# Designs tried in a protein design chat: VH-VL binders against q58102. Part 10

Target 1, 198 residues: q58102
Amino acid sequence: LMDVHVLFSGGKDSSLSAVILKKLGYNPHLITINFGVIPSYKLAEETAKILGFKHKVITLDRKIVEKAADMIIEHKYPGPAIQYVHKTVLEILADEYSILADGTRRDDRVPKLSYSEIQSLEMRKNIQYITPLMGFGYKTLRHLASEFFILEEIKSGTKLSSDYEAEIRHILKERGESPEKYFPEHKQTRVVGLKKEI
Below, E stands for the ipSAE of ESMFold2; O stands for the ipSAE of OpenDDE; V2 stands for 0.75 times the mean of E and O plus 0.25 times the DockQ between their complexes.

## First folded at step 2 (VH-VL)

Design C12 (framework fv_concizumab; at its last look DockQ between E and O 0.58; V2 from the best seeds 0.00; counts 0 for: pae E 9.3 > 2)
Fold by ESMFold2, look of step 2:
Structure C12 (fold): chain C 198 residues (1-198), chain A 124 residues (1-124), chain B 112 residues (1-112)
Amino acid sequence: as target 1 above (198 residues)
Amino acid sequence: EVQLVESGGGLVKPGGSLRLSCAASGFTFSDYYMSWVRQTPEKRLEWVATISSSGSTIYFPDSVQGRFTISRDNAKNSLYLQMNSLRAEDTAVYYCARDEDYYGSGEYNWFDPWGQGTTVTVSS
Amino acid sequence: DIVMTQTPLSLSVTPGQPASISCKSSQSLLHYDGKTYLNWYLQKPGQSPQLLIYEVSNRFSGVPDRFSGSGSGTDFTLKISRVEAEDVGVYYCMQSIQLPYTFGGGTKVEIK
């Protein structure tokens, strides 16, 4: 039984990745990253309990998301900043864990490591990096999520999400920026229950 | 084959009410967000309402907020739009549509399919 | 609210000739996931709208390859490389990046 450490936001994709890895015979350990800006991990903790997986919050240097905010203000587009945070988190975790996974999907553009970036990370750090959703398109992900999860939409402004965006938005507000300028309002979901055992 | 069939349209006076229904078939209705979209006599398309797959989350534009309610019965594969305090500007063909945003992800947002529509006319 | 502006309001085209429809948004439709949430619909006479193109340039199932979409940010174009009689109708762009979802005013395409 091999341990795998899954970057976990509490959303449907990271949850589905953990479920798939469990079905494949791995022992998933969920990791939520926090940068000490706000307690953005609370919803992820609740979802981890629902899924029944071990869960840990790791606090990394706030400077990482401060730099991400700098990049957003400079470029007027959050993509490069989100990619920077994701890659930095993976580099740091690769020093501690030999098998890493996340919820990156086939159709994602950012954050997402290229094939050569994955090979580089694996070779330099002597690890395995698993993206269980890379073989699945939108229809398959919808079907699988509907088989396992009860989902609810997070209302805009009700709670902060448990992803990098929440803390970056907070830093932008501290700096007098309007986060809405860079992160338009859109529907978000969280896992609130299970339809079947995993 | 996926089908959406609207009903309940008709003529109504300003200030009146109508209840529209949409019968769904050919897909797992309870997995999808559902929406109402209307087409004015000038052929403009306007989003009217969205309801989550469980029915727990509902969205309206300002133009109908407080006057319209949306509901669903997943056991009957049915979507409803209760329209109250109707105004002349609510005159339109009302379509129900499957919202392709799977489980509210926000990433695959379009309407497919649309029903044939039901006509609502508000006039004195 | 995001305002969607289509031009022209109408086109009269000779069969076999190209057609081009412009759609402009009042805000960028580029999401930080790297995707751009702009869709195109066609409403044929007497029918309900049908999806043609999603995410700027992806043809929906069954849509002929003479339809193509392009653009980025706030400026988008639908092209029909060779207009056929069955392409008659009203074309709408729609932004789906945020609520309220909004549509362009429509472009009527007719055969001469």
Scores: ipSAE 0.011, ipTM 0.626, lowest interface PAE 9.3, mean pLDDT 87
Fold by ESMFold2-Fast, scan of step 4:
Structure C12 (fold): chain C 198 residues (1-198), chain A 124 residues (1-124), chain B 112 residues (1-112)
Amino acid sequence: as target 1 above (198 residues)
Amino acid sequence: EVQLVESGGGLVKPGGSLRLSCAASGFTFSDYYMSWVRQTPEKRLEWVATISSSGSTIYFPDSVQGRFTISRDNAKNSLYLQMNSLRAEDTAVYYCARDEDYYGSGEYNWFDPWGQGTTVTVSS
Amino acid sequence: DIVMTQTPLSLSVTPGQPASISCKSSQSLLHYDGKTYLNWYLQKPGQSPQLLIYEVSNRFSGVPDRFSGSGSGTDFTLKISRVEAEDVGVYYCMQSIQLPYTFGGGTKVEIK
């Protein structure tokens, strides 16, 4: 039974990644990253309890998301900043865990490591990095999520996501910026129950 | 075949009310967000309302907030738009449309299919 | 709200000739997930709008390859390489990156 540490937001994709890894014979441990700005991890902690996986919150240096906010203000677009945060998180976690996973999808471009970046990370850190959803398009992911999960649909801005975005938005506000200038307001979903045993 | 059929349109006086219905067939209705989009006599398209797959979350633009209500009955594969306090500027062809979202990620994508539309005329 | 501006308002095309429609948004439609949420719809005379292109450049099922979408950020183009009689109608761009969803004013394509 191999332990795998899964970057976890409480959303459909990271939840589905953990389920798939369990079905493959791994022992998933869910990790939610926090940068000490706001307690954005609470919804992910609730979802982890529903899924029945071990969960922990790892607090990383606030400077990481402060740099991300600087990048967003400079470039007027969040993509490079989110990519920077994700790569930094994986680099740090690779020093402690031998098998890492996340919810990166086939259709994602950010956050997403290239094949060469994945090879570099695995070789330098002597780890395995797994992206279980990389082979699936959105229709397959919709089907799989509907088989396992009860999803809650929520308005953007009414609840804190356990993604990097929540704390970065808070820092932008502290600096006198409107996060909506950079981050679109859109609908969100969250895993709030199970339809069947996983 | 995937299709949406609207009904309930008609002529109504300013300040009046109408209830539009949309009957869905050929797909699992309960899996999709659903929307209403109207087309003015000038042929402008305006989004009017969106409802989540479960019906628990609803969205409106400011122009109809407080006057319109969107609801659904998943057991009957039906979508509804209750329109109150109607104004001349609400005159339009009203379409229901399936909101093909990247399910579970909260991402928006596109409308497919659209119904045939039902005409609402607000006039004295 | 994101404002969508289409040009031209109308164009008249000789059959077999190309057509090009521009769509501009008041802010970037590029999401940090790397996708750009810009869609194109066609409304043929007497019919409902139908999806033509989604996420800038992806042809919807059954859409002929003479239709192509391109662009990035705030500037987008829909091209028809060889306009046919069945392509007559009004074309609309739409942003779906945030609520409220907003549409361009439409471009009417007619045959000469």
Scores: ipSAE 0.172, ipTM 0.717, lowest interface PAE 6.0, mean pLDDT 88
Fold by OpenDDE, look of step 2:
Structure C12 (fold): chain C 198 residues (1-198), chain A 124 residues (1-124), chain B 112 residues (1-112)
Amino acid sequence: as target 1 above (198 residues)
Amino acid sequence: EVQLVESGGGLVKPGGSLRLSCAASGFTFSDYYMSWVRQTPEKRLEWVATISSSGSTIYFPDSVQGRFTISRDNAKNSLYLQMNSLRAEDTAVYYCARDEDYYGSGEYNWFDPWGQGTTVTVSS
Amino acid sequence: DIVMTQTPLSLSVTPGQPASISCKSSQSLLHYDGKTYLNWYLQKPGQSPQLLIYEVSNRFSGVPDRFSGSGSGTDFTLKISRVEAEDVGVYYCMQSIQLPYTFGGGTKVEIK
């Protein structure tokens, strides 16, 4: 089996990505990124346990999300900042791991690498970058998630999530900014159990 | 054909209670968020409640928080709205609506379809 | 809460002529995922609201191509290139970027 390191937030998409990779014959290693701002990896850690995959937290430089916060304040919306963080994370991880994966979906716009960016990353770093969900439509993903997982929906901002947004929000608060100005409230989905064996 | 049929509307006095029901058919009910939206006599549309597919998550606006309860029975393909401590301003046509998430994100929705609505009148 | 403001309140249009409805939001409806969460509904006389357009410019299934949506950020427009009798009703914009979901006050479209 080949090891694949999966960027993992504990959500249904990254979870489904890990499951798909396992079924394809890979050995998923779940990675949650933390920038040392707050311990926002807890949700992901719990989900990883439920899934039965190896999980580790990698701490990266706080300056990355500090810059993200600056970008958000400048642009007045999180899109470019989130893209920056994700790309930066991939660049860093590509120096350590040969196969990277994430839960980027077909209909996602941010974060999402273009085809040319993916080619560049793979060539420059000599890695494989896998996005298992890019080939699936909305209905398929919904079906797959419902078949494999017991899902719980939560309102954003009510619980500590394990995505980049959590720590960026905290930084904004530290700066006297209101994250709600930039991050609208929305629904989030987490895996809380399994309906079938992976 | 996707259908939503509301029932349970009627005349009630202020402070009274009423329970609305919505019967769903033509789709996998348990896969969708469901919502209640009301239309005031002034024809203003107001979101009233949303419940997740499993029923584990519920959303209310401040205007009805603490007074209304939304629930669902997936086995019966039914959505409910328990309205307590009703006020005159709660007078409206109440629509059951399916929350659509075209991209499967589960984050943001539009409503489609809407039921025919059931009228709730709160008056002394 | 995000306030949705529609203009005009009412519009009388000669059949075959174009119509335009404006919707403004008090906050940007652009999400960091790149989508803008503005929807349009039509409520025909005696009927329930029905979805016309989602995410600013996507026509819902069965919606004629004479309907088009445009805009960005906080300013949006629904256009009907050639108004027909069946287009009579009240049009509502809705934001779904943030809870609580909120609707515009509606624009009544009538035929002259």
Scores: ipSAE 0.019, ipTM 0.561, lowest interface PAE 7.0, mean pLDDT 90
ESMFold2 (binder alone), look of step 2: mean pLDDT 92; pTM 0.941

Design G11 (framework fv_gimsilumab; at its last look DockQ between E and O 0.05; V2 from the best seeds 0.00; counts 0 for: pae E 13.6 > 2, placed apart)
Fold by OpenDDE, look of step 2:
Order: C-alpha cells, then structure tokens, then sequence
Structure G11 (fold): chain C 198 residues (1-198), chain A 122 residues (1-122), chain B 107 residues (1-107)
C-alpha cells in the first residue's frame, strides 16, 4: 500500500477523504497541524481512533497563525488568512511527504488551492496532491457521510475544533480582539462513530 | 495606502551584479506573497520570481534561475532581488508586485511599484 | 505556457466613446483573468480580476466580461485619463502570463 498523508481536522470531510483513499488502496496517515497555541488537536485524535487510522500531530511555527491573525484584522474576514495557513502548511509538509491529501470539497471556497497553485506545488516540490472530495457536491457528501459515520452536530466555538480556526481565534483573543467579529457562527459536524466497516 | 517603491537599478556590465530593493508600506507585508516582474519597453510584463509570505518558498523563471535570488526582510518590510551574472537580455524595468487574493483565489497582482530600471551593457 | 493575444494592438479613440478591448487565450483559463492599466511612467494598476470583478476604487465605466478563451474589457465612456496601455493576464495555469497589450491613444 502506498502511504498518503492526509491533513485531518476530525471533521466529516477529512474523515471521508481518508476513507475514500483507503478504499482506493492507499494507506492513510492522518496528520493534524498544531501551532503550539492551544492543544486543539484532541478532537482530531479522537476521531482518528474511531476511524482506526494512524494519526500524528505536527507542530509548526506559531508565527504562521500569528500572521493569519494579522491578515484577519486587516481584511476583516478570515478567508485569505485560512488560505494562507493552508498553503503554508502544504508547502512545509511537501518537503517531508511525497503524497499529500486533504478534505477540500468541490463547493468549498476556502481553503482551496486553485488549479495553477496545485500545479505549482506539485512541480516545485515533486509531490502528489490529492483532493478526493473535489468531485462531490454537498448532497452527495452528506449522503456518504451519513452512510459511513455516526455524526453529531455541534456549534462552532463550543468545543475545541482541530482546524486552523481554533488557534487563530485564541490568538485574536490574546490580542484583545473579538473572534466573533470575524468568524461567523456555524454548525460543524463531528464523527462520533462508524456505521459500517471501512 | 499600499505603497511599493523599487530601488537599486542602474547600469552594469555583462557578468555584473545588482541588488534591487522594494520598500513596502500600507499593509501587513509579512502576510503577502511578493513578486518581481520585468518589462521591456513596448512589451508586456514578464514574471521573474516569487516568494511566499515567510520566505520559505521561492520560485524563479527559467531565464533567471541560478542567477537571481529573491528574499525578503519582513521586519523591515523590504523585498530584495539579488541579480548575478547579468546579461544583456536582462535589461528591463523591474517591478515589485504584491500578489492579491480575491474570492479565495491567488494570482492577480493587485499592487505594483513604479519600477527600477536595469541596463546591462558593455 | 498559455499565450494571450490582445486586439487591437493600437486603438485611436476620442473622449466619450465606448471602447472594447479583446483578449484571447490559447487555451481555457476559466475566469482566472485580470486586466491592468498602465500609464506612461507608472506601474500597472489592477482594474479587473476574475474576468468581471472591478478592483478597489476602479470607476464603474470599466467592466470585464468573458470566460474560457475570449475576454473583453469595456470602457463605457472614455475619459481623458484613460489613455494608456491595457494588459490582460491569466492566472489559471502556471506560469502566469500577460498579453502584449493594447494601447489607447487619442484620436
């Protein structure tokens, strides 16, 4: 089996991405990024255990999310900052791993690499970048997730999510900013169990 | 107001070296990818080099790879282009430009400097 | 690399006229196209991104349209300050490339 390193947040999308890769004959290694701000990787760790995949936490430089916070304050919305963090993470990981994947969906706005960015990344770093969910719409993904996973809906901010947003929010608070000004409340879906074998 | 100001251009002999600088202001410099482009009079701009936000990733056009080095000093909001082994065909007006992100897509150059002229001639 | 061909090369026009500039791509660039204005002695200024979205502080008289391989920049009523060279640029495929430009000059 060929190893693939999957950026993993513990959410349904990254979980489904890992499952699809497994079914395609890859050996998924789940990676959660932490920037040393808060231990926000716990949710992802739990989900990885539920899924039965290998999981590790990689700690990257805090300055990355510090810059993201700067960008959010400047732009007044999180999109560019999240994009920046994701791209930076991919650049760093591309130096160590030859096959990277994430849970980017067809209908996602951010984070999402453009075609040209993907080409650039793959050519520059000599890697393969896989986005299994790019061919699926929202309805399809909802159906697939419901078939494979036991899901729980949670409100954003109520629990420590294992995405980039969690640590950025914390940095904003440390700076005396209100994250709620920048991050709208939204519902998140958590994987809490399996309905069928992977 | 976003400002980019290039400097360091001039006349140099073939095989010589120049170091261009771009002073940035009016935005969080360390948050943006920066580029050098060059333009021959009467022609369109041509991409030369790119550097990511923290300088960990650099990219070069084939024509300048191995000769030019892009770098940045985020503490002083400055972008650099070290040009070595200069050739006659490197003669151009050199611009620094910020890569903007709009609707979650990179790729446009949303701010440019006025340019600094580089002339390579014997 | 993707080649962008602009037409016409030069266009002589009078203030108040409607101006239409064309940019053709050698292959599809989707909507990843930008338009720039460059005045003499200045760096380029971003006018349009995403084929049809005006950049910040760009007058409403500038508009962009098109997708895939055919694109158009329109100036509804030319102003005296609009005489310049206009470039299109694609960022759909690496490396990013520019057209050769269209020069608007006073008739």
Amino acid sequence: as target 1 above (198 residues)
Amino acid sequence: EVQLVESGGGLVQPGGSLRLSCAASGFTFSSYWMHWLRQVPGKGPVWVSRINSDGSSTTYADSVRGRFTISRDNANNTLFLQMNSLRADDTALYFCAREGIYDYVWGSYDYWGQGTPVTVSS
Amino acid sequence: EIVLTQSPVTLSVSPGERVTLSCRASQSVSSDLAWYQQKLGQGPRLLIYGASTRATDIPARFSGSGSETEFTLTISSLQSEDFAVYYCQQYNNWPYTFGQGTKLEIK
Scores: ipSAE 0.000, ipTM 0.539, lowest interface PAE 12.0, mean pLDDT 92
Fold by ESMFold2, look of step 2:
Structure G11 (fold): chain C 198 residues (1-198), chain A 122 residues (1-122), chain B 107 residues (1-107)
Amino acid sequence: as target 1 above (198 residues)
Amino acid sequence: EVQLVESGGGLVQPGGSLRLSCAASGFTFSSYWMHWLRQVPGKGPVWVSRINSDGSSTTYADSVRGRFTISRDNANNTLFLQMNSLRADDTALYFCAREGIYDYVWGSYDYWGQGTPVTVSS
Amino acid sequence: EIVLTQSPVTLSVSPGERVTLSCRASQSVSSDLAWYQQKLGQGPRLLIYGASTRATDIPARFSGSGSETEFTLTISSLQSEDFAVYYCQQYNNWPYTFGQGTKLEIK
């Protein structure tokens, strides 16, 4: 069985990616990134236990998300900052792991690597980068997630969230900014149970 | 079907007050950031104010700060704009708009009302 | 503030024609650009966001392209209901701003 390291937020997309990889014969190892700002990884730990996959939290340099916050304050937009963090995380992990995956969807805007960025990453680092959901549209992904998972809706940026946004929002708050000025509230789903065996 | 219906516009004298309402239906109103924008004929819309989902955070254009107050009543799916100390340059068609909910996509306005006219003169 | 300049200001065309509308930003807005249609007596309708992604229930004849400072909206086969004013809007940098509009008139 080949080990694959899956960037894991505890949300439905990263969870579905891990499930698909398991069914394809890989051995998924879930990785949640933290920057030492807040313990935003705790929901992902709970979800990893529900899914039955090995999981670890990797703490990276807080300066990465401090730069992301700088980008947001200066330019009043979060998308490029989130993309910067995701690309930086992949570059760092590619130094350690030879097969990486995440929950990027076909119809995602950010974070998402272009075809040329994927090719560059794979060639420069001599790795495989797998995006299992790229072949599926929104309706198919919704169907698949509902077949495997019991889902809970969660507000973005709460202490119960484990995405990059949660720690960036906290840094903005530390700097006297209102994170709500830069991040519209949006809802995300997390996996709280299984409907089927994996 | 998502619907936003503005009301409460009209003719007022400079220095007067007006309260605009926006009735929302066809979606979970309490989940969305809401905005007021205004449009002078022949020009593009201009942003006026924003309120987050639970009403805990509000933001205003510099031209209206201290004079306008945005608020929401999530129990009755209604957005409000209290407009005080009105000036002639507040004359416009006023729209409420919903900010779209997408992962890491925001700042676009996916649904708008029909607008309510506000005229500030003599 | 980021200024968006649309061209042409007015375009006279017939149904069935292909039309292309332009929007130029005073500085890079990456792909954080939306297009709206506004008919007389109505509120704006979101057509495109992210420079090229069609909004919900928008017909395939509408397409967007461009990045950074230059953007286009294309209507591949103009329908009679498409005569309206079209606005571009950037959401890259606060405050979010609109162009002055392009009026699409029946010839």
Scores: ipSAE 0.006, ipTM 0.470, lowest interface PAE 13.6, mean pLDDT 86
ESMFold2 (binder alone), look of step 2: mean pLDDT 92; pTM 0.931

Design S12 (framework fv_socazolimab; at its last look DockQ between E and O 0.11; V2 from the best seeds 0.00; counts 0 for: pae E 9.8 > 2, placed apart)
Fold by OpenDDE, look of step 2:
Structure S12 (fold): chain C 198 residues (1-198), chain A 119 residues (1-119), chain B 109 residues (1-109)
Amino acid sequence: as target 1 above (198 residues)
Amino acid sequence: EVQLVESGAEVKKPGSSVKVSCKASGGTFSDYAISWVRQAPGQGLEWMGGIIPIFGTANYAQKFQGRVTITADESTSTAYMELSSLRSEDTAVYYCAREGDYGDYFDYWGQGTTVTVSS
Amino acid sequence: QSALTQPASVSGSLGQSVTISCTGSSSDVGGYNYVSWYQQHPGKAPNLMIYDVSKRSGVSNRFSGSKSGNTASLTISGLQAEDEADYYCSSYTSSKTYVFGGGTKLTVL
């Protein structure tokens, strides 16, 4: 089996990506990025255990999310900042791993690499970049997730999220900013079990 | 529901040390910071220090640096506060408190542990 | 680290509104949006009322928080007998620590 390193946030999308890759004959290695701000990787770690995939946390430079915070303050919305972080992470990981994947969806706005950006990344770094969910719409993904996973809605305050937003929020607060001005409050979906064997 | 349960009351002599425990239940432990706050009789709240269990490194108020040690055991979901070189002024109720998401506030509190320092 | 400055006591009649101030510096109250307020009844542990300056933690909408400069404020409207308690403000600091105010005793007349 070919190893694929999957950017993993513990959410239903990255989880489904890992499952799809497994079904396609790959060996998924789940990677959660942490920038040393807060231990936001715990949810992803737990989800990885449920899925039965190997999981590791990679710590990257705090300056990346510091810059993201700056961008958010400047632009007044998180889109460009999240895109920056994700692209930076991919560039860094592409030096270490030959096959990268993430849970980018067809209907996602950010983070999402354009076709040209993907070609550039793959050519420059000599890697394969796989986005299994790009062929699926929102309804299909909800259906697929419900077929494979036992899902629960997580209330805010129960557990730290394992996405880029968690640490960026913390940085903004440290700067006296109100993250709520930039990030909408949302409930997270957690994978708490499997309905099907992977 | 998250609960913090502290150890029982202590009576200590000056110069001795005391170690108070705080066991968390009803939620995750490793990814939430635990702080210790004390309150002398008839006085206000005083922050002593805190720890994020998974990181293992504690922060302390300057006043208590070198005299207080805060630790955490993830396997038992228990945080500890040890205060050495006790003096009469250390007589107080000692609270453990959980910091909220991203820190910044204390959303759950233990019941408090009374520590009395007397000759 | 010096405690945040609060009035020692405030009083109000039933149904009235009172405001408790919490004054710090640019290294705490004025530097971060990490101000929280706690209510404490005699012999009990503190209860979180307000966090992040103005967010209520499952408490009545009679409690509200605000901040201007280095001063945070807790306003209690429609005073009720059960509001009689000690109130403490708290803030994160630039030294990666927390500081509390001296506390305010609220008497309901």
Scores: ipSAE 0.014, ipTM 0.569, lowest interface PAE 8.3, mean pLDDT 91
Fold by ESMFold2, look of step 2:
Order: sequence, then structure tokens, then C-alpha cells
Structure S12 (fold): chain C 198 residues (1-198), chain A 119 residues (1-119), chain B 109 residues (1-109)
Amino acid sequence: as target 1 above (198 residues)
Amino acid sequence: EVQLVESGAEVKKPGSSVKVSCKASGGTFSDYAISWVRQAPGQGLEWMGGIIPIFGTANYAQKFQGRVTITADESTSTAYMELSSLRSEDTAVYYCAREGDYGDYFDYWGQGTTVTVSS
Amino acid sequence: QSALTQPASVSGSLGQSVTISCTGSSSDVGGYNYVSWYQQHPGKAPNLMIYDVSKRSGVSNRFSGSKSGNTASLTISGLQAEDEADYYCSSYTSSKTYVFGGGTKLTVL
């Protein structure tokens, strides 16, 4: 089996990506990124156990998300900052791993690499970057997730969300900002069980 | 207004087991970690283990691995700690505590359950 | 013995300041690990005062936390009689477990 390293939050999309890659004959290794701001990786660890995949937390320099916070304060929009973090994480991981994946969907806006950005990453780093969900529409992904997973919704931006937003929100609070000004309140799904054997 | 209420004091013989309950109210239960921390007379605080109820899996301090079992019942918002093969050194106050939203700390504590192990 | 080292006791005069140290390894204190501080009065449950370097809401501004290298510190300024208590530091370790310091008895003179 070919090893693939999957950026993993424990949400439905990254979980479904890992499942699809397993069924396609890959050996998924799940990676959750943390920046040492808050322990936002704990539920991703638990979801990885549920899915039965190897998982690790990689701690990167807090300055990456400090710069993201700077960008949000300067530009008043979170999108460019989230994209910056995602790209930076991929660049770092591409130095270590030859096959990377994540849960990017066709209908996603940010974070999402364009076709030219994917080509650039793959050529410069001599890697493969796989986005297994790109070929599926929203309704199909909703169906597949509901077939495989028992899902629960959590509040975004807590340590339980296991995404970049949680740590960036914390940095904004440390700087005297209200994260709610920049990050609309939303819910995220978490895989808490399986309906179907992988 | 999170509150943690523990079960009452217990007197036990060496070699037996004790099971302490911790009922949570005033907040969500399922996705907050509950830990158990004990304190022997005149001694410091000692972390025993914890559980995230929605996942049902527990972590244990190495010292207690094999003797402690931590569980949670989402339907009653109650966590449990069972300590087996009791010895006199297990005489202590047993606290439950809840982890905070944003870090690895205990923002709410139960009142403590006194367990006395004597012949 | 605790993996986090605190002095057994500290004392200070009414109105003065004291600092309680908590020293561990890079894996317990010095890295990205978070250190929290608890006050415990006799016969009572511990009470969270500081998480990481942030004061918990509702705790007096006289309490502050800091961290440098492998040492976290709790500073209490303007000592009052009610501050006389035991103080514990705690950390979430790289082994996915918690550890507490041995505790420090603060005596207000």
C-alpha cells in the first residue's frame, strides 16, 4: 500500500477523505496540525481512534498563526489568513512527505488551492497532492458521510474544533480583539462513531 | 454555571473496590473531559485519569493503570471512577474536575469524596 | 514525588508580594505545555486561579502568572490574610496526562 498523509481535523470531510483513500488502496496516516496556542487536537485524536487510522499531532511554530492574526487585523477578512496558514502547512509537510491529502471539496472557498497552486506545489516539492472529495457534489458527500459516520455538531473556535480557526481566535483574544468580528459563528461536525465498517 | 456533585463518603476494607460518581449540571456534559484527582491526608493533589464522555475512552496515570476504571453515562450526565484492590494508602479525598474550553486546566471541581480504607 | 517542583512553603508580609515557582522539564513546562495554578484553602476543593499566563475571570487582579523557560511562576501582590492557602501548579504532559506540583503553603505574616 502507498502511504498518504492526510491533513486531519476529525470533521466529516477529512474523515471521509481518509476513508475513500483507504478504499482506493492507500495507507492513510492522519496528521493534525497544532501551533502550541491551545490543545485543539484532542478530539481529532479520538476520531482517528474511531476510524482506526494512525494519527499524530505535528506542532509548528506559533508565529505562523500570529502572522495569520496580523493579516486578519490588517485586512479585516479571515479568508486570506486561513489560506496562508493552509498553504504554509502544506509547504512544510511537503518537505517531509511525498503524498499529501486533505478534505478539500469542490464547493469550498477557503482554504483551497487553485489548479495552478496545486501544480506549483507538486512540481516544486516533487510530491502528489490528493483531494479525494473534489470529484463529488455536496449532496453526494452528504450522503456518503451519513452512510459512514455518526456525526455531532460542535461550536467552532473551541479547543474541540481541531482546526486553525480555534488557535487564531485565541491569539486575537490575547491581542484585545473580539474574534466574532472576523469569524462568523458557525458549527462544525465531528465524527463520533461509525455506521459502516471501513 | 457548571456544577459537579460527587457521591457521599465511603469506608472500605483493604482489597475491595470503590466507585465514586460525579454528576454534572449547568452545562454540556458530553464533550468536556472529566478528570479524577485525589488527595491523601496532608498530601498534594494527584491526577488519576480522565475521560471525554462523547468518546467513552479514558486516559490513566501510569501509577493507577490497571487499578482504576473511569466511565461516563451521557444519559445521566455522570462520570464514574472505580478504584480496585484498595489499600490503606488509597485513603484520600477524591475530586472530579472538568477541563476548560481553551486549554488544559480544570475550571470546575466537585466537592470531594472521602474514601477511608481501614481494617 | 511530583514531576513539577514547587517550594514547600513561602511567606510574605501583609501588603507585600510573593512569587511561587513551578519547575519541570521542557515536555512538562517549557515547551508548548500549558501550566495552570490552583488555590486550596483547608478543607476545600482546589480553585483555578490562572490558566497558562491568563487570569481566570473573577479572580483578583492581585494574582498573575508567567512562564519562562522550564519555570512557571505565580505572583500574588498586595498579600491579604485570605491568600494564606496551598497553591498547586499543573501541566498537561506530552504523554497525554496531567501532573501536579507538590504544592506550596503560603503563609501571610
Scores: ipSAE 0.006, ipTM 0.573, lowest interface PAE 9.8, mean pLDDT 86
ESMFold2 (binder alone), look of step 2: mean pLDDT 89; pTM 0.920

## First folded at step 4 (VH-VL)

Design A10 (framework fv_concizumab)
Fold by ESMFold2-Fast, scan of step 4:
Structure A10 (fold): chain C 198 residues (1-198), chain A 124 residues (1-124), chain B 112 residues (1-112)
Amino acid sequence: as target 1 above (198 residues)
Amino acid sequence: EVQLVESGGGLVKPGGSLRLSCAASGFTFSDYYMSWVRQTPEKRLEWVATISSSGSTIYFPDSVQGRFTISRDNAKNSLYLQMNSLRAEDTAVYYCARDEDYYGSGEDNWFDPWGQGTTVTVSS
Amino acid sequence: DIVMTQTPLSLSVTPGQPASISCKSSQSLLHYDGKTYLNWYLQKPGQSPQLLIYEVSNRFSGVPDRFSGSGSGTDFTLKISRVEAEDVGVYYCMQSIQLPYTFGGGTKVEIK
């Protein structure tokens, strides 16, 4: 079975990516990225146990999200900063893992690598980068997620969410900025159970 | 076809209580977030409550927090709004609506369909 | 809370003429995912509100092509290229980027 390392937040998209890869004959290993700012990875650890996949937290350099915070303050808009973090994470992980995957959807705008960025990453690092959900529209993804998962909505503004935003929000606050100026209050979903066997 | 039918509205005195119901048909009710939206006599639309597909997570604006409770029974395809300590400003037509919002996905962030509405009048 | 302001309050249109409705938000509705969370609803007399446009410019299923939405950031417009009798009613914009969800005050469209 080929090992694939999946960027994992505990949300429905990264969870569904891991399930699809398993059904395609891969051996998924879930990776949650942390930058040493706050322990935002705890909920992802719980979800990984529910899914039954191997999981680890990889701590990367705090400077990555510090630069992201600086970009947000300068541009007054988080998009480019989130994209920068995601691309940087993939570049670093590509030095260690031959097959990487994430939960990027067809309808996503950010974070999302362009075709040319994917080609460049794969060629320079000699890896495979897989986005299992790229071929599916939201109706199909909603159907598949509802068939496999029991989802819980995480309340707006929680600092426990296992995405890049949680730690960036904390750094913005450390710099005397209100994160709410840049990030609207939102709902995030996570997988809290299975409806059928994987 | 997809339909939502509200019931339970009526006339009530200030401080009274009412329980609204919404019967869903034509779709898998347990897959969707559900909301209540009211329309005042002045025709303003105000979001009142949202409940997650499983019923485990609920949201209210400050104006009804602590007075209203939203719940659902997925086995019966039914949504409920328990309204306590009613005030004159709660007078409105109450609509049940299918709702969905997922952070960062943008997949479903609108109300469709809406029920026919049920009228709640709070007066002495 | 995000405040949604609609203009005009009402407008009377000769059949076949165009109509334009403005919606302004107190803060940007552009999410960093690249989508803008602004929706338009129509309430015909005696009926429930119905979805017309979602995410600024996407016509909902069954909505005629004479309806179009545009805008970015805080300024949005709904246009009807040629108003028909069936288009009378009250139009509402709504932001769904954050809780609490908020609506504009409505714009009543009438036939002259």
Scores: ipSAE 0.036, ipTM 0.662, lowest interface PAE 7.3, mean pLDDT 87

